# VHH binders against o26223: the designs that were tried, part 316

Target 1, 191 residues: o26223
Amino acid sequence: MKLLWTSQHIKVTVHIDGKVSKMDVLEAIKTRRSIRKYQDREVPEELIDKILDAAMCGPSAVDERPWHFIVVRNREMLEKIPEVHPYGAMVKDAPVAIIVCCDSSLEKIPGFWVQDCSIASQNILLAAHSLGLGAVWTGVYPLEDRVEGIRRLFSIPEHVIPFSVIPLGYPAENPGTRDLFDPDRIHLEKW
Short names: E, the ipSAE of ESMFold2; O, the ipSAE of OpenDDE; V2, 0.75 times the mean of E and O plus 0.25 times the DockQ between their complexes.

## First folded at step 21 (VHH; framework vhh_7nfr_2)

Design YD33 (at its last fold request DockQ between E and O 0.68; V2 from the best seeds 0.00; counts 0 for: pae E 3.2 > 2)
Fold by ESMFold2, look of step 21:
Structure YD33 (fold): chain B 191 residues (1-191), chain A 124 residues (1-124)
Amino acid sequence: as target 1 above (191 residues)
Amino acid sequence: QVQLQESGGGLVQPGGSLRLSCAASGFTFSEKWMSWVRQAPGEGREWVSGISWSGGWIDYADSVKGRFTIARDNVKNTLYLLMDSLKSDDTAVYYCAKHKYSAFPETQDEFDIWGQGTQVTVSS
């Protein structure tokens, strides 16, 4: 049964890229796949803004919100990322990438920034998917060679730690969904 | 056992050419940034050129731009330096070095594996 908003006088619908739809959060989580092939199609700034808004909605340790984001659209820079990140080859083919960073001067509890930035990174993936985009998380932290490489490529200051690089665009592949539920990973009351 | 072994040095007249080779073993050469670094008699080490793991990003010291060419063969695990229009100022021991980071170096502390070097002497 669909939920009805009869007490509000109108049902509000949100149009995204000309679509009249809403994606249920569980559907988004279950159907999101890593997308490494993208159409030759620009991603509007409006969609990037929505994705970054979603990224910042995540919880953080003691509300420290240590995250910063670099939006990369420049072709020369996108093409250089794979030279710093050997397994980030798909970045050169993406219309845009988001670099998730930790500003260590914002930490209130040492070391929890990794969890904080992981949450922001996953929210980027889910938001992109809900907007009809495909994305993939390419790891930077904790690999020192990649961390320093990305830092220098984008002139990121020493107190800021690049965590992940997330290329995104309209997908040019459909890997399908998977059923990965494993009851053996669930323990009741104790191990 | 991790090793870098340079070869191809020698005596050459000004204006001449040499090709240096560096054979790598004991690490995944195809994933690492590499450089050539030289040390002239009585001087500190000078970065000459660097190359990304794929060869897609290359840079040179101003003193050698247009005369030297760095290259790599990831199948043979070998780094090369093609030196042309050699000058007496190019006389040095040339070292092959592995970067700690996937970036062009800012200090000499950013190399963690060094070869033993090969002597290049430019004289008339």
Scores: ipSAE 0.421, ipTM 0.755, lowest interface PAE 3.0, mean pLDDT 90
Fold by OpenDDE, fold request of step 23:
Structure YD33 (fold): chain B 191 residues (1-191), chain A 124 residues (1-124)
Amino acid sequence: as target 1 above (191 residues)
Amino acid sequence: QVQLQESGGGLVQPGGSLRLSCAASGFTFSEKWMSWVRQAPGEGREWVSGISWSGGWIDYADSVKGRFTIARDNVKNTLYLLMDSLKSDDTAVYYCAKHKYSAFPETQDEFDIWGQGTQVTVSS
């Protein structure tokens, strides 16, 4: 039985009328794209709270929950982030950014914090998308220049590691959806 | 191979001008903060000037402020230092240095790549 994957183009019609269209989890995952252009529109605090709530709902190693979040709305700070992040140019155009950090003092098992913060970051992206926002994951860790750049810019303590910077806003672009399924990456029972 | 190569040094009279260049290779220059650091004879290394990857952030040591201009060309992978109104005290070996961090250096340990340096001598 050849499973004909009919690529149902789920046209996520983001209705402009502020109605948060509820996406199911698979839709959110499959239709999410990195958004680097934003409207000149503020993101309500309520949406940020929902996003952060989602960010904290991911699993973590032995439930260590090492994540912290810096919510940045200050225009001056947003404009400074690109100077310490060479690929963070879009941050200056976003109304808000979330910096995901790890408090190393909360880590129970060494090294798993990267997974934990990755999950949190991804949940931010998915939640944002489901709420009609666009976001992009700009990697900070493990690049030392960016880690320390962000640390100094935001006066982050040494035991706290900046992991990612995620600008958020109402999308001003629509990159479309991608089919990223690759059956060659699937191995049955053995390699 | 990762390399920084300084050029443009020389002998100049007080009040004269020089333009130093630093050619970068072996790494993505356009992503890195860069600085000029100098070392006078018998003295320690002194930070002179720094510039962000974009060139948007620039800073100078007080000793050179108003006289020196740091610049970069990311297309050419080149860092520059324009030195005007040179003084005898500016005599030093000038080094190009890559920052470890996307920040102005707080210590000398915040550089991970150095050039060989170029000699600048200001003398009447």
Scores: ipSAE 0.892, ipTM 0.948, lowest interface PAE 0.4, mean pLDDT 93
ESMFold2 (binder alone), look of step 21: mean pLDDT 82; pTM 0.834
OpenDDE, look of step 21: ipSAE 0.873; ipTM 0.938
OpenDDE, second read of step 22: ipSAE 0.865; ipTM 0.934
ESMFold2, fold request of step 23: ipSAE 0.397, 0.363, 0.398; ipTM 0.760, 0.735, 0.747
ESMFold2 (binder alone), fold request of step 23: mean pLDDT 83, 81, 83; pTM 0.841, 0.829, 0.841
OpenDDE, fold request of step 23: ipSAE 0.886, 0.866; ipTM 0.946, 0.935

Design YD34 (at its last look DockQ between E and O 0.75; V2 from the best seeds 0.00; counts 0 for: pae E 3.2 > 2)
Fold by OpenDDE, look of step 21:
Structure YD34 (fold): chain B 191 residues (1-191), chain A 124 residues (1-124)
Amino acid sequence: as target 1 above (191 residues)
Amino acid sequence: QVQLQESGGGLVQPGGSLRLSCAASGFTFSEKWMSWVRQAPGEGREWVSGISWSGGWEDYADSVKGRFTIARDNVKNTLYLLMDSLKSDDTAVYYCAKHKYSAFPETQDEFDIWGQGTQVTVSS
């Protein structure tokens, strides 16, 4: 019995009535995709606030919470980001981007900030998706050219490390879902 | 091996033109900002021009502004410097250099790869 995986077009029915259909966490995780094309539509501040709230709900090493977030809506700045990030071309097309940063002065244990900011970044992606937005994680750290490029562009202090740039917007593409489960990556009790 | 190799230098009369090329290898050229830097006899290195990875941003030293044009071909992994209206003061060894950062350089320490240079002599 060949299970015909009918590509169910997840019609993200953006109900006009502002009721963002609640996506359960597993659905959000499994159906999230990187979105690099966006509609010419502004993202409400309320949604950004929800996304940032989610970003700050992740665990961090010894609860250090070293993250800061730069919300970028200025069109000129969005258009500049691709010049300092060679793989950030889509940022210029997004209505908003979030730059996730680490404040090193908040670190309690050195090095765990990468995990902390990764968790925050992933939560941004999941939250965005659950809210009917598309987003993509563009890596900044650990590439020095991008780190310093973003730093100078946004006048980020030396003790603050740009980690990721995440453009967000209403999706103008639907890349479909992927099954990424790989049982060969699972080891029971021993390798 | 990471390498930058300049070419196109030579002897030219004042008012003449030259085109320098810099062939890049051993790194992803298309992702990196590049500059030309020159050194005249008995002088320090002087930044001449810089260009972003895409070519969308370019900048020039005041001494060459309006006369020199920086360009790049990311398919060919080549950086160019078009030099017009050359002056005696443009006489120098010209180096291509890779930026450490995706930004215009503030210091000479912001370059991590240098070419061997090509001699440009402007003399009547």
Scores: ipSAE 0.874, ipTM 0.940, lowest interface PAE 0.5, mean pLDDT 93
Fold by ESMFold2, look of step 21:
Structure YD34 (fold): chain B 191 residues (1-191), chain A 124 residues (1-124)
Amino acid sequence: as target 1 above (191 residues)
Amino acid sequence: QVQLQESGGGLVQPGGSLRLSCAASGFTFSEKWMSWVRQAPGEGREWVSGISWSGGWEDYADSVKGRFTIARDNVKNTLYLLMDSLKSDDTAVYYCAKHKYSAFPETQDEFDIWGQGTQVTVSS
């Protein structure tokens, strides 16, 4: 059951496992941290579906929507990803990972797929966080060695470009929040 | 500034053993896949064995399985090939090579850095 509106204020709420999720979008953005340690607990398929729905809600250049997603739960495959991706060690410990890919045959404006897939990847992180999961974006593109390694490992066709690998699960760490606002990065009217 | 330098080759009787080393410099060795490739006189290059950056994933050509062992030391930036039960067919120049990709190779153009090679001669 979904509750999209309350009686006094416009709110978006989601009922998951008998609980109501009430995280504000700004709170989600400010409190999301890269999570690299996960509980030994499976992530239900319904949560993955919600996360991928959110990923596909992102804007894209001329609505080209070039993204495809590979959901990886197989233990042997998750254990091989770190051998292709040196900084992806946490993937072997995750119950599931999502590979964000670009199908270059869907491009309408050359080269904007990077922005498109970045948006989808960030939406995955925020949606996972809002659902009580932890995730981290591990980079694949533009590193050619990782791109080809992931492509061969998952039998991804040559016209499809693996962009990122995002392991996720119920968090087993809490790194806390950070205050990163820097007024010196803001320029009014000109540099 | 990138260099691969092989050593440890030599003349060995059939059934003997050798240990090849490859010293790497000028790149982050501990993050790269590496291979040994050999070339017998008058023949093309033959992939012998490859190893992932961590050493957790290894593979071997059918011709050397069970006789050769690839290894790496990421502290010393060194790749190794332990060759046991050597045969006359193993006579070749052995090259250390850095992969372009984090995958076992499908073609010879998938290596971007090659060493000078070290001669292994198995003579009856």
Scores: ipSAE 0.387, ipTM 0.745, lowest interface PAE 3.2, mean pLDDT 90
ESMFold2 (binder alone), look of step 21: mean pLDDT 82; pTM 0.829

Design YD35 (at its last look DockQ between E and O 0.72; V2 from the best seeds 0.00; counts 0 for: chain humanness VH .440 < .441, pae E 2.9 > 2)
Fold by OpenDDE, look of step 21:
Structure YD35 (fold): chain B 191 residues (1-191), chain A 124 residues (1-124)
Amino acid sequence: as target 1 above (191 residues)
Amino acid sequence: QVQLQESGGGLVQPGGSLRLSCAASGFTFSEKWMSWVRQAPGEGREWVSGISWSGGWYDYADSVKGRFTIARDNVKNTLYLLMDSLKSDDTAVYYCAKHKYSAFPETQDEFDIWGQGTQVTVSS
């Protein structure tokens, strides 16, 4: 009996009529994949606003909320990002990218901003996925060459640290889902 | 060990051409911006040309623009400088340098790895 694993193509039917199918949080987390290919289709501003709203809903150390977001739609700038980010090639193909930054002047406790911006970045990915978009986290911090490259490209002040670049768009690929559960990584009461 | 090694320098007459090479090792060359910098006798270091990791972005000093061509082969981990229409003023030690940042350098401090240099002499 050959169990035909029917790859249930979760057709995220993005109904044209603006009704974003509600994806529950566990489904969003479990089914999210990095998307590096995008349709030649613009992302509505409303969706970006929802994504940014989600990005700002994450916890932060002592509620410092150090994050800033640069929304990039300019084609020239999107095409330049790969030149300062060797693994950012897909950015040039995306209709929009979000650069997550930390304003160090907002930091209350040193060092936790990395966690804060990580949470914000992950929320961007999850929100994008739940809205029928694809995204990928391209790491900037802590690599100095990328940090300074992005800084100069976007004229980011010295006290603001570029953290991640997240291109977004309607997916032009379907990498499928993965089961990443590993019971060997779970320790009960002690290591 | 991290290393840059220049080659291809020599003596050439005015109007002549040279091709410099820089072999990189000990780091991921394909991810880094690179430049050529030269130093003439009795003068300070002068930036000559720079190129992005992909080669899609490059620039030249005004003094060499139209005469020099920077290129790279990321498979061979090699940076090149094609020098045409050489002038006496091009006489210098030419250095290959790795950028700290993914940007054109603003200061000499933005290089973290240097080669030993190769001598270029343009003389009749």
Scores: ipSAE 0.870, ipTM 0.938, lowest interface PAE 0.5, mean pLDDT 93
Fold by ESMFold2, look of step 21:
Structure YD35 (fold): chain B 191 residues (1-191), chain A 124 residues (1-124)
Amino acid sequence: as target 1 above (191 residues)
Amino acid sequence: QVQLQESGGGLVQPGGSLRLSCAASGFTFSEKWMSWVRQAPGEGREWVSGISWSGGWYDYADSVKGRFTIARDNVKNTLYLLMDSLKSDDTAVYYCAKHKYSAFPETQDEFDIWGQGTQVTVSS
């Protein structure tokens, strides 16, 4: 095994219907964009499985892994999400959404679940992008009205906290790439 | 200043109709679920109807279903209750209330802003 100054790139291959993903991980991170318009095209279960596998690969505080995921494909439920989650209007147009939740009974360090679920949510976005899908993170927590709305809509128990709703599908838009690097945000040794 | 102000109540004969209005100010009305709640003399408060922020999801208490219509105008920041086929049992003070949560209420403690109410009296 030989490490070069260039980082080792990770390529993923998805064997479904002849579709193959070849995206380098750094390229995926740099090119991922929030996608809010989706094709009328079903997302295969196999891709959702890969995305959730990636979500669960994230680190968590003391390996607590507090996350649970609700996969929503039912059209009527997808159409109701915007009614309890106003900034999730695009969810009704998505073929599928993933609700990222924290099970507080799995917490080992109180309060770090927000970081844990954020990591899982970002991994969902990156994995979806690498598989040719588009997604967007719509925040639920910490807005208590939306947290409780989503909880009741999906019969989520009191000790489980809905964190984010992530609609995804084959993209029907292409926002293009961005160059967001800002060296003024980098501080060496001290502020 | 946060406020809910009801209007449109009054005296009406059985079988009559009324339209209640609730003017909202001081909060983002277009993002909040709203309800009408009524209180008859000597009774506790009874949830009448509720509506989602967009107006796309609504429900009614069984006692008024088919006779009352809830609606909202997010441009005018106004909630409405169209009351038809009124009965003497509908006599109450009607309150406009803002939900704490984006959900139909399970208890009265789930409303955090209340109007002062408007009297509806159905009398032969």
Scores: ipSAE 0.435, ipTM 0.780, lowest interface PAE 2.9, mean pLDDT 91
ESMFold2 (binder alone), look of step 21: mean pLDDT 83; pTM 0.837

Design YD36 (at its last look DockQ between E and O 0.72; V2 from the best seeds 0.00; counts 0 for: pae E 3.3 > 2)
Fold by OpenDDE, look of step 21:
Structure YD36 (fold): chain B 191 residues (1-191), chain A 124 residues (1-124)
Amino acid sequence: as target 1 above (191 residues)
Amino acid sequence: QVQLQESGGGLVQPGGSLRLSCAASGFTFREKWMSWVRQAPGEGREWVSGISWSGGWTDYADSVKGRFTIARDNVKNTLYLLMDSLKSDDTAVYYCAKHKYSAFPETQDEFDIWGQGTQVTVSS
């Protein structure tokens, strides 16, 4: 009995009529993949707003909310990002990218901003996926060459730290889903 | 061990050409911006040319613009400087340098790895 693993193409039927099919949170988490190929299609501002709203809903240390977001749609700038980010090649192909930054002046407890911006970045990925978009997290911090490269490219103040660059667009690839559950990483009561 | 090693320097007549090479090892060369910097006798270090990690962006000092060409081979981990129409004023020790940042340098402090240099002498 050859179990034909029917790759259920979750056709995220983005119904044209603006009704974003509601994806539950577990489904979003489990089915999200990094998307590095995008359609030649603009992302509506409304979707970006929803994504940014989600990005700001994450917890932060002592509610410091140190994050800022640069929304980049300018083609020239998108095409420049790969030059300062060696693994950001896909950014030039995306209709939009979000640069997640930390304003150090908002930090209340030193060092937790990395967690805060990580949470914000992950929420961007999940929200994008739930809305029928593809995205990928390209790491900037803590690599100094990328941090300063992005800083100078976007004239980011010294007290603001670029953290991640997240290109977004309608997916032009379907990498499928992965089961990443590993029971060997679970320890009960003790290591 | 992190290392940059220049080669290709020598004595050349005015109007002549040289090709410098810089072999990189001990770091991920393909990810880093690189520059050539020169130092003439009795003078300070002068930035000559820079190149982005991909080679898509290049820049030159005004003194060498139109005569020098910077290039790189990320497979061979090698940086190059093609020097044409050499002048006596081009006489210097030429250094290969790794950028700290993915940007053209604003100061000399933005380099974190240097080669030993190669001597270029332009003399009739």
Scores: ipSAE 0.889, ipTM 0.946, lowest interface PAE 0.4, mean pLDDT 93
Fold by ESMFold2, look of step 21:
Structure YD36 (fold): chain B 191 residues (1-191), chain A 124 residues (1-124)
Amino acid sequence: as target 1 above (191 residues)
Amino acid sequence: QVQLQESGGGLVQPGGSLRLSCAASGFTFREKWMSWVRQAPGEGREWVSGISWSGGWTDYADSVKGRFTIARDNVKNTLYLLMDSLKSDDTAVYYCAKHKYSAFPETQDEFDIWGQGTQVTVSS
């Protein structure tokens, strides 16, 4: 059993596999790692629902919320994704993947949907981590060959743009935390 | 410099076998989907078979299914077409082609690199 971080803004809770937890947001951001190895264990639909709820909580340009999500659990389909995406080999071993898409008919300000879907994708990663899952963002957009490959594989219409594929599952690796803070990237008042 | 070079065509008897090869250079072959396309005398181009970058996903035109096998060697950057049980209807120039997309093609405009072709003639 583990106690999660406590603060004046969040209750202390006991973290047990698959149970509700209250992880501090800064801890989640700092400790999340790309996970590419997964246990042979199903991810409950309830956890996917929580992850997608989190994905949709992100800000978007003028609240356009252009995102759509495809939840893929079918083994045959998961095994085909790496054939479209050479660097997506881990997808075939994941119990589930989420495809983040942009519906261009929902776009209210041209050109910001990439930021919108990036925010949704990152929220998926953070939410999965907070729930004891591991995930990794595999890039689709802007690579035309991958975009069209995923579109055809999942029968995604022309006005919908597949943005990312995020395999996820209970982690079977622990790559540890990285120290990525670089003060040279911080500029006060000007460049 | 991007090139596709076919070889292995020739004259064969009906029922015979032939192996076509396509040497690729100037692009990252192991990441690209590839196809064979043929053109019979007086006809348009006909897609014959396609293969994913890894070789794990293949498909064939109905006219050749069960008789032809597409394969690739990502170490040698070579695409193959193994043709068995050849018929006179298989007489054509066979082209190696690189896909624009990681998908089986729906139109002939979905190839961005073509070889020069190799002649296959099936006759008594």
Scores: ipSAE 0.410, ipTM 0.766, lowest interface PAE 3.3, mean pLDDT 91
ESMFold2 (binder alone), look of step 21: mean pLDDT 83; pTM 0.845
OpenDDE, second read of step 22: ipSAE 0.887; ipTM 0.945

Design YD37 (at its last look DockQ between E and O 0.76; V2 from the best seeds 0.00; counts 0 for: chain humanness VH .440 < .441, pae E 3.1 > 2)
Fold by ESMFold2, look of step 21:
Structure YD37 (fold): chain B 191 residues (1-191), chain A 124 residues (1-124)
Amino acid sequence: as target 1 above (191 residues)
Amino acid sequence: QVQLQESGGGLVQPGGSLRLSCAASGFTFKEKWMSWVRQAPGEGREWVSGISWSGGWTDYADSVKGRFTIARDNVKNTLYLLMDSLKSDDTAVYYCAKHKYSAFPETQDEFDIWGQGTQVTVSS
């Protein structure tokens, strides 16, 4: 991936809703499953660009958009993530992972960054799925030992908080669709 | 109750070997990074070696590199230090310590649980 801080390589992406993805949005939401097994197949940079564009389309508290993303493709780094993040064992088998972070200097309303980064993380999962990829959200925040482990591994500054690690790739498993609708969770007018 | 208990220390001749063990209880040992730290008489504590939760990532102080091996058994909740080619300078109380963070320590206040220590004495 080209360095984004140079003016010569700033990408301008044009988005027309419905023309970026072939999958209906309700279908994507209902059929997305956590995928922890991946094919030995590269994920093109162009798909990562689309996924990160989608991640940044999410709403945020007072439009603070506190998110930053680290794209990890280096095998040595992917293999080290599980050593600092025990519940991220599948990351070593993924062709790429995205680390979702909060830059606390961008916060406008204290504490809403968790919701903001959760929205960006879910958009990554849905966008990946719509593009034929599988992904899983592995939680880092609020586990302090894992937060600090990831921060040190990737030289993330103290004001930036690693939130989630999302490995992704072409799926090598099919867990199937679930019907999770529970009408007892719906309350009309009051509890 | 959280506990670390070292064992396996003793008196050994220079060039000899010892295996230290540290039995852990009261926390999820298999998810935590661990270290050995030693303290010689009249000295501060010196980090000796550390190991990631899986055992896949280890590091050593220069003073022991090539002579000591850190290992763990996540089924038995036990940390080990295999010490070979012991020297008089290795004489110390050896402590098992649990990391606060999933990283090799940058300061000594990055350990939150300590054992009581086991004495290793290397003398002729």
Scores: ipSAE 0.398, ipTM 0.759, lowest interface PAE 3.1, mean pLDDT 90
Fold by OpenDDE, look of step 21:
Structure YD37 (fold): chain B 191 residues (1-191), chain A 124 residues (1-124)
Amino acid sequence: as target 1 above (191 residues)
Amino acid sequence: QVQLQESGGGLVQPGGSLRLSCAASGFTFKEKWMSWVRQAPGEGREWVSGISWSGGWTDYADSVKGRFTIARDNVKNTLYLLMDSLKSDDTAVYYCAKHKYSAFPETQDEFDIWGQGTQVTVSS
């Protein structure tokens, strides 16, 4: 029985009444897409707080929690980010961006911070999506040109490593959902 | 192979103009900041001008401000330097250089790829 996944256009009915319809975690994961076009609409601080709360809920190596977050709303700064990030063009169109950083002084075990910040970044994306926002992960680390570009632009200390830039906003596109399940990538007991 | 190759240098009279080109290959040129650096005889290297990957940001040394224009064509993988109102003091070997960082250079160590240079001589 070939389950014809009818592409039900999940009309994210943004109910005007501020009640963000809660989606379950699996729905959030499966329906999340990178969003690079945003409405000319501000993102409430409350939503950013929720997103950041989610970002900090991820596990980290030996609970080191090395992450810091720069919330950028300044239009001038948002417009500058694309100059130091060649694939960050959409950032200038976003009402807000979050820069995920690692404070190396908080590391307990070297190298795991990449995983930690990745988890934080993914949680930002999922949380944003669940709240009716669109976001995209623009990679900074490990590319030295971007790392240093972002560092200098935001006067980030040397011991703090910019990891990702995540623009967020109400989506102005709907790229649809993808089925990315690949059984060929699953190995039972052995390769 | 990663390469920068300058061209367009030559002999010109004071007040004249030249257009330098730098052909880039072996790396993703469109993603990288670029600069021109020159070295006069018996002098150290002097940063001349820089440009962001998009061309949206440019900067110039005070010595060339208002006379030189940096530009780039990311489709052609080429960096340009338009030099107007040339002076004798502009006589130098001009190098194209790739930035390590997406920022204007603070030191000479912030370049990781150099061309062989092209000679510019301004003499009456």
Scores: ipSAE 0.886, ipTM 0.945, lowest interface PAE 0.4, mean pLDDT 93
ESMFold2 (binder alone), look of step 21: mean pLDDT 82; pTM 0.836

